# Designs tried in a protein design chat: VHH binders against c4kar8. Part 20

Target 1, 263 residues: c4kar8
Amino acid sequence: MAELSTPSPASPAPLDGGRGDELEKFTLRGARQILQLLQDLITHRGLITAHTGGGHSFMTAVLKVDEERGRVVLDPSPDPQANRRALAAPRLTCVTQLDGIRIQFPLVGLGEGQDKGRPALFAPLPAEMLRLQRREFYRLQVPLAHELSCLLKAEDLARKPVEVSARVIDIGAGGVAVVVPTGAAEFVIGGTLPACRLALPDGEPIELDLEVRNLNRQTQRNGTEQLRVGLRFAALPRAADTRIQRYIFKTERALNAKARGGL

## First folded at step 15 (VHH)

Design nc12
Fold by ESMFold2, fold request of step 16:
Structure nc12 (fold): chain B 263 residues (1-263), chain A 124 residues (1-124)
Amino acid sequence: as target 1 above (263 residues)
Amino acid sequence: DVQLVESGGGLVQAGGSLRLSCAASGFTFSSYAMYWGRQAPGKGREWVSGITSSGGSTAYASSVKGRFTISRDNAKNTLYLQMNNLKPEDTALYYCAREWPSYDEYLEEYFQHWGQGTQVTVSS
């Protein structure tokens, strides 16, 4: 056993870890700003990824804000395990996008109860919210119709080589996030996946080396679980970078045009 | 009740070796990638190494690669870190974790540590 120990069963997770000074200008701390942003999320019916720690997350939404009681009401998961993890977590980190801007906020003191006779999760209003309007943090949510995929060369649970065609759910300047069926392959943060192939709608697939930067077991709104893998582009050739940036820009422009043309 | 209990730390001279163990309970150990992290006094948390749930793939911080070896025994629910050729800069509280989130996506770092850790001190 350890000769000297520091009691720290779970380290407090800072909201602005790793880039704190640069994030300060994106941090909202005013009560009215926070209420308005939460209300905007409700109005746009934004899906929120709630991270419970230990690489687990679940999909949720803010159902309402109770300003008088100073709390938010979240949609519980149909998976009881996801709800138990959320209630046991000392801090719930919520991530979403609104109009292409990444929004992140912590919830502390999550509890369960009922809202108008239906199960709900409750938490005090967050003391701060990040509204990250910087291009390097932007992640385009990939339209399903584009059928973007990334062929990963990994190993299965029996340590045998496997190729997995993973659906790309978002893409940014520095990488992609993909979903992989539970059990199809194994990953470890810090691991490198050589010679993967990213299929864009136009042109031939791009051969890329990828680095695993994030792993989340994500519980979907229907209660099923997928493995979400965050992958960084390594040693990206200029031509490949140009194609990726062009795809992002073209898709953003098309989505914005549809929003305006729908008036 | 996720529980991780580290052991095997101690005092060693530079160039020496130690083997750390992490006993896991309260979850299906064989279903999770596992990690070692460390924290030196006055410093932030540092990722050291990771291993897939089957043990088939490993990854290491550049500062320890070639000197440390992560391994696991899923039948015994135990994670190991063999530390060779230890240096004074390896002095830290070492702890194991079930997952390790990355700050590259601006996710809040949430390091899962369910024990007290085990102290490794390397003398010059």
Scores: ipSAE 0.545, ipTM 0.836, lowest interface PAE 1.6, mean pLDDT 83
Fold by OpenDDE, look of step 15:
Structure nc12 (fold): chain B 263 residues (1-263), chain A 124 residues (1-124)
Amino acid sequence: as target 1 above (263 residues)
Amino acid sequence: DVQLVESGGGLVQAGGSLRLSCAASGFTFSSYAMYWGRQAPGKGREWVSGITSSGGSTAYASSVKGRFTISRDNAKNTLYLQMNNLKPEDTALYYCAREWPSYDEYLEEYFQHWGQGTQVTVSS
């Protein structure tokens, strides 16, 4: 009976944007490793958020890696304005996820052209890629069918206490990402939300304290604005941690079985 | 265009106090949470404090908790940082920001809405 050593609760990620020595261990700089990771992104058809600066981003994908020319081919935005911003940017910051692991990489020297008669964006291969392999950074994308939710205790614009039921979009050992309607509540990075309730499918909601770690405003295709809130588990009882881990494991197994054609 | 202009920095002795101000323009100030950060010589940018759009909730780094107070006047489009019991380790360039990147070196460039900063120097 191998005592599954309960992994020690991941230390809270610092709020400081400092170049922490901690990210260096997750940075890939080997040409072969970079090529392999890019190829994996192609194989899995991973959607990439490309940040162009100034609070603007568009969805893209790696279409091809051209090793001979030392370049990556990206899918252009359907929005010509987004493409113009990308081309004008000194740096494109690409963010994606593969198998629950966050991947980030910069592209510089972006150009436009055609690949096999189709419009495409081109950039030299990235010099480095960040692959956050720590358990605390792993995030399971929650299936829509699970309807996972978190009741947030926050304040509204009038500084009145409000409870907001937020949809959970991803979950990991260290926290959750949720979406809330714009204006439903106020949040601040570093702020604490006490006595929140995370609803898992397997039982009663888990009461827990949450810390706001990131805020992202997103415009939906229908023109509605939503707020994505990244939340860290500030204090998680051991029993709750076990339940969360069980949920993640069970869900991953089910998703993998489905992907392998196992109805 | 979004503009943030910090002021109120200077030289102060250890144990002293300063009040920083940040004048905001080019956006609806009252609709955004606001933040203070700092950068000490040879170090990365450090999160110091945040405040919600309405000013109802605040957050502080552990290093400044109990000493610093963030506040805002939405009518004046101004963010404040009251700094008490200053220490030499508080010496830094202090920035006002509308956004704060989360644990991402590459996204620092994405969050462009920072001021030029105001220098705070605390002598021993």
Scores: ipSAE 0.755, ipTM 0.919, lowest interface PAE 0.5, mean pLDDT 87
Fold by OpenDDE, fold request of step 16:
Structure nc12 (fold): chain B 263 residues (1-263), chain A 124 residues (1-124)
Amino acid sequence: as target 1 above (263 residues)
Amino acid sequence: DVQLVESGGGLVQAGGSLRLSCAASGFTFSSYAMYWGRQAPGKGREWVSGITSSGGSTAYASSVKGRFTISRDNAKNTLYLQMNNLKPEDTALYYCAREWPSYDEYLEEYFQHWGQGTQVTVSS
């Protein structure tokens, strides 16, 4: 019985901007690799979060790769303001996941036009794509049917304590991403949310402390704006960690089985 | 255009105190969480502190907790950092920021709305 050495919880990455050099090993710069990865995103119909700067983003997708013209075609936001922000931004940073691996790529020189009579955004092919193939960056996209939620204890704009039930959109060993209605509560990066409750499908909610790691105002494909909050598990009991890992594993297996036509 | 102008830096002896200010313009200051960061010579940018838009909640790096206090005056569009019991290791260029990157997110866009910084030097 090989004692599965519980990997020591990876020390949380500091809130610093200094890790650029560490990301080079995960950066793809080959034209063929980039094209293949973009094509894979199209094939898998992966939703992409496009960051326009200033803490704003919108949901999009790669619609087409035009190799002849050396450009990528994106689905525009239904929100004209989001599109304006995108076009005004010096760079659009696209974030997505493929097979649980986080993918990031910059687009520079964004323009608007039409593709086959439909509005579209165009950009030159990215010069590089980041593929974060690390366990610490792995995030399971939570199926909508699971309805995972996290009860957040925070403060509102009036500095009053509030409890917000937030939908969990992704989960990993190190934390969760949740969405909250705009204005439901205030958050600050580096802030601690004590005694929160993560609801998993099987069993009682897990009480845990959370640390805010990132904040994004995200325009959804339906035009609504939501606040996406990235949260780190600040203090996670071993039993809770085991439950979370079990959930992730079980869900991944189910998703893979479905993808193979088994469900 | 978003503008952030830091001030209040200087030379102080160890154990001394400074108060930094950041004047914000070009955006609705009261609608954004704000942050202080610093960069020591030869080191990367380090997160120091954050405050919610209303000022109701604050966060601090472990290295400055109990010594530094972040505050804001939304009526004056100004962010503050009170620094007490300063140490030589606190020597850095201090920045005010409207956004702060996380390691597991995107990086470069968050550095667009930073000020020029104010130098803090703590002598032994």
Scores: ipSAE 0.770, ipTM 0.936, lowest interface PAE 0.5, mean pLDDT 88
Fold by ESMFold2, fold request of step 16:
Structure nc12 (fold): chain B 263 residues (1-263), chain A 124 residues (1-124)
Amino acid sequence: as target 1 above (263 residues)
Amino acid sequence: DVQLVESGGGLVQAGGSLRLSCAASGFTFSSYAMYWGRQAPGKGREWVSGITSSGGSTAYASSVKGRFTISRDNAKNTLYLQMNNLKPEDTALYYCAREWPSYDEYLEEYFQHWGQGTQVTVSS
């Protein structure tokens, strides 16, 4: 129920937005398929990023599916502000990965309550879920053990130069995503960061210019907020491109070997 | 509680200029990067320009670079867009925003905090 009259944002686009025909082949709409996929996420204890809009998200998990009531139960954030944003949002866009496949689904009608005496968030089951395999835009999830970092040359709030060592969380042919502490530096979507340094596990760091493409304030499971920054490689010399592609291929090979050996 | 109010639009001849303003309230304006976007009839939302919270860095869409200038006055809680050498394709509803949706092609977000917009119409 609205307590005050404030301007409302436009409703978010459907999960299968402007590329509806293209995404339809990845869309699951069967009730049994959706329930099974949600159960798989619960079984594997998958960590989910729930996007609340406005450049904010929080980390959560599906705790259970209540088939009798037709609802899904999510773990709330320990940060009350993140929960308030989630409850105020017209929808959550939930994103996760299962077996290397991106899983995405909307939740609408989010409510707050209790589950077995503990705080919980509830929503009706999604009517559809995406299982996205897009080989042309592959994004490698960087293993934590690799400790990839990117030194960002940016400015602080006083317009003074600052260097921020940011952990690389994923990497592809066109760029990286990194996390930094909120407030460590100023960023703007469309802005450029010259002379940054990408540290790969083997060899010297690569000097490159980066363009900010995404900014997302993300509340972690412990309540700490980090800034996720999506960065595009500007003009990449052939040698740098080759080193990045080789890292991706070697890491993919190693991850595939572990998956096969773990059976 | 967040409020963004755009003004300064209107009808202008090709080659002309307009200065848009965005009055901000309900949040700590100086702590946020700010953006201008536009939407032409029958088109999707287009990112136009952005500026860091201090005003130290700016960015522009290629279609407006060299013609538009974003600026801010944190003491007045106001964002500006100076538009010069306007072209008919600049005709759109212009709005300011505190955030911009992700450029992830599979992650569709909505604006949570953006203004009602001000119409700019450029005739030839």
Scores: ipSAE 0.531, ipTM 0.831, lowest interface PAE 1.6, mean pLDDT 83

Design nc12
Fold by OpenDDE, fold request of step 16:
Structure nc12 (fold): chain B 263 residues (1-263), chain A 124 residues (1-124)
Amino acid sequence: as target 1 above (263 residues)
Amino acid sequence: DVQLVESGGGLVQAGGSLRLSCAASGFTFSSYAMYWGRQAPGKGREWVSGITSSGGSTAYASSVKGRFTISRDNAKNTLYLQMNNLKPEDTALYYCAREWPSYDEYLEEYFQHWGQGTQVTVSS
């Protein structure tokens, strides 16, 4: 009976910019590795959050890798303003997940054009890609069918208490990412949201305190803007942790089974 | 272009007080949460405090909680940091920011809209 050493709750990452030195071990710089990873992203049709700076992002995907021209082709946003921001940005930071592993890569020199008669964004191949293969960074992409939600207790623009039901888009041992309608509530990085309720499919909602870790205005593929909020579990009872872990495990297993053609 | 200009720094003795100001321009100040950070010599940028766009909610690092107070005047496009009971450990270049990067997301582009900073030196 191998005592599953309950991973010590990962010390909350400081709200400081991580030193690049710690990321070197997770950084891919090999041309073949980069190409393979990009191809894997295409194969899995993974949605990518492209950060344009200023707290803005849009949803995209890698459509094609052109090895001959040394460029990557991205799906443009349906929002012309998002595309303009992308083109004006000195760097586009792309963030996605593959098999629960966070992937991040910068694109520079973004241009617009057409691929097979369709609008597309073009960029030179990234010089590096981050593959954060660490347990503490693992995030499960929540299937839409699960309708996972978190009731957030926050304040609105009028400083009145408000409860917002937010869709959970990803979940890990340390927290969740949620999307909320723009203007539904105010958030600040480092802020605490007490007595929130995380709804899992397997029972009653879990009451927990959350800490805001990141904020991003994200343009969706339908052209609507939403606020993505990254939330850390500030205090999680052991029983709640177990339930969350169970949910993640069960969901991963189901997704893997489906991918193998078994569901 | 987003501009942030910090002021109010200086030399102060331990136990003293300072009030920092940040003048914002080039964007709708009242629509954004704002933040203070600091960087001590040889150390990384440290988050100090944040305030919502309306000023209704505030957050503080544990190291400054109870001593520092963040506030804002949206009519003046100005962010403030009242620093009381200053300690030598508070010695740093202080920055105001419109965005703050998530450590776990490694989003460096969030550092693009920082001011030049104002130096705070606390002498023992």
Scores: ipSAE 0.773, ipTM 0.938, lowest interface PAE 0.5, mean pLDDT 88
Fold by ESMFold2, fold request of step 16:
Structure nc12 (fold): chain B 263 residues (1-263), chain A 124 residues (1-124)
Amino acid sequence: as target 1 above (263 residues)
Amino acid sequence: DVQLVESGGGLVQAGGSLRLSCAASGFTFSSYAMYWGRQAPGKGREWVSGITSSGGSTAYASSVKGRFTISRDNAKNTLYLQMNNLKPEDTALYYCAREWPSYDEYLEEYFQHWGQGTQVTVSS
């Protein structure tokens, strides 16, 4: 009964209009609520993607909240360049997921220092946090055990055709996000990758055309850089759409059953 | 210290042609995909075109496909936009950029590396 509402593959229409008003009902501004949500992220040891701008991000975590000083402590990257970008950014946009709900918050005034003799990043508590509980923008976070992949038909740096097997990190009705090693292929936002193959657990891989919608150089927790590629389904036959929706539904049901049994 | 400097804008009659240049410095130009965008008065930024770091692949907005050609010269650290059959709706401040923010995600992305722009005005 619960159908996901995402941009259709037949129309890549942007989400125009007053999205700011829509987001307000998902925005937390109370200090107690913010502290509680940050503490929940700490206890779940949730991975956070910290966007530094310029198409860069790095993976981090909230290590602690210092209520008396009014600041959060973040795990620095092993990659010094990622840390320099973060410290130079006018703001970080932190994105994570808690219990299947997207959490987003800005950090401004990021600084470097020591915590218990270890390097750490510090910032004032965010003034607001977004807790986005909305089906229309749902992207299933693909379990690692599924080893879901998408074979991309692209070009390498020498302008030669190359096939890149990219791990799918999330999937929705309108597209997928994948990660590839930096330098494995060239991509450009707006570019089309024809005849790619999405490998779902059941049945033959789906052959489809993909359009590059975002590119983000993401530094992983081990310090390696991967390219996160957001891909839109350019045109989906009904059969392919049905298979994708079925995968999402079955995986959601399995994850929900596991969560209830684990609680 | 990334710097991008656009040039080649001007006043041109509808149906005319214009070639924009973007001089890049402060980074390894040949390692980055590059983009052109534009902003008409009273409107937001519009993605126009992109090109891979080697120049092997290009992409265009539907509104300019077939009329505009993006290219790059990595030896000269320069990005180009050849604009043909110009229309009044092409009137805008044109920017080159080293990255382009996603245009269908919830994320508010900060622009870090774009030029000051060059004005293109198409009469009639």
Scores: ipSAE 0.521, ipTM 0.839, lowest interface PAE 1.7, mean pLDDT 83

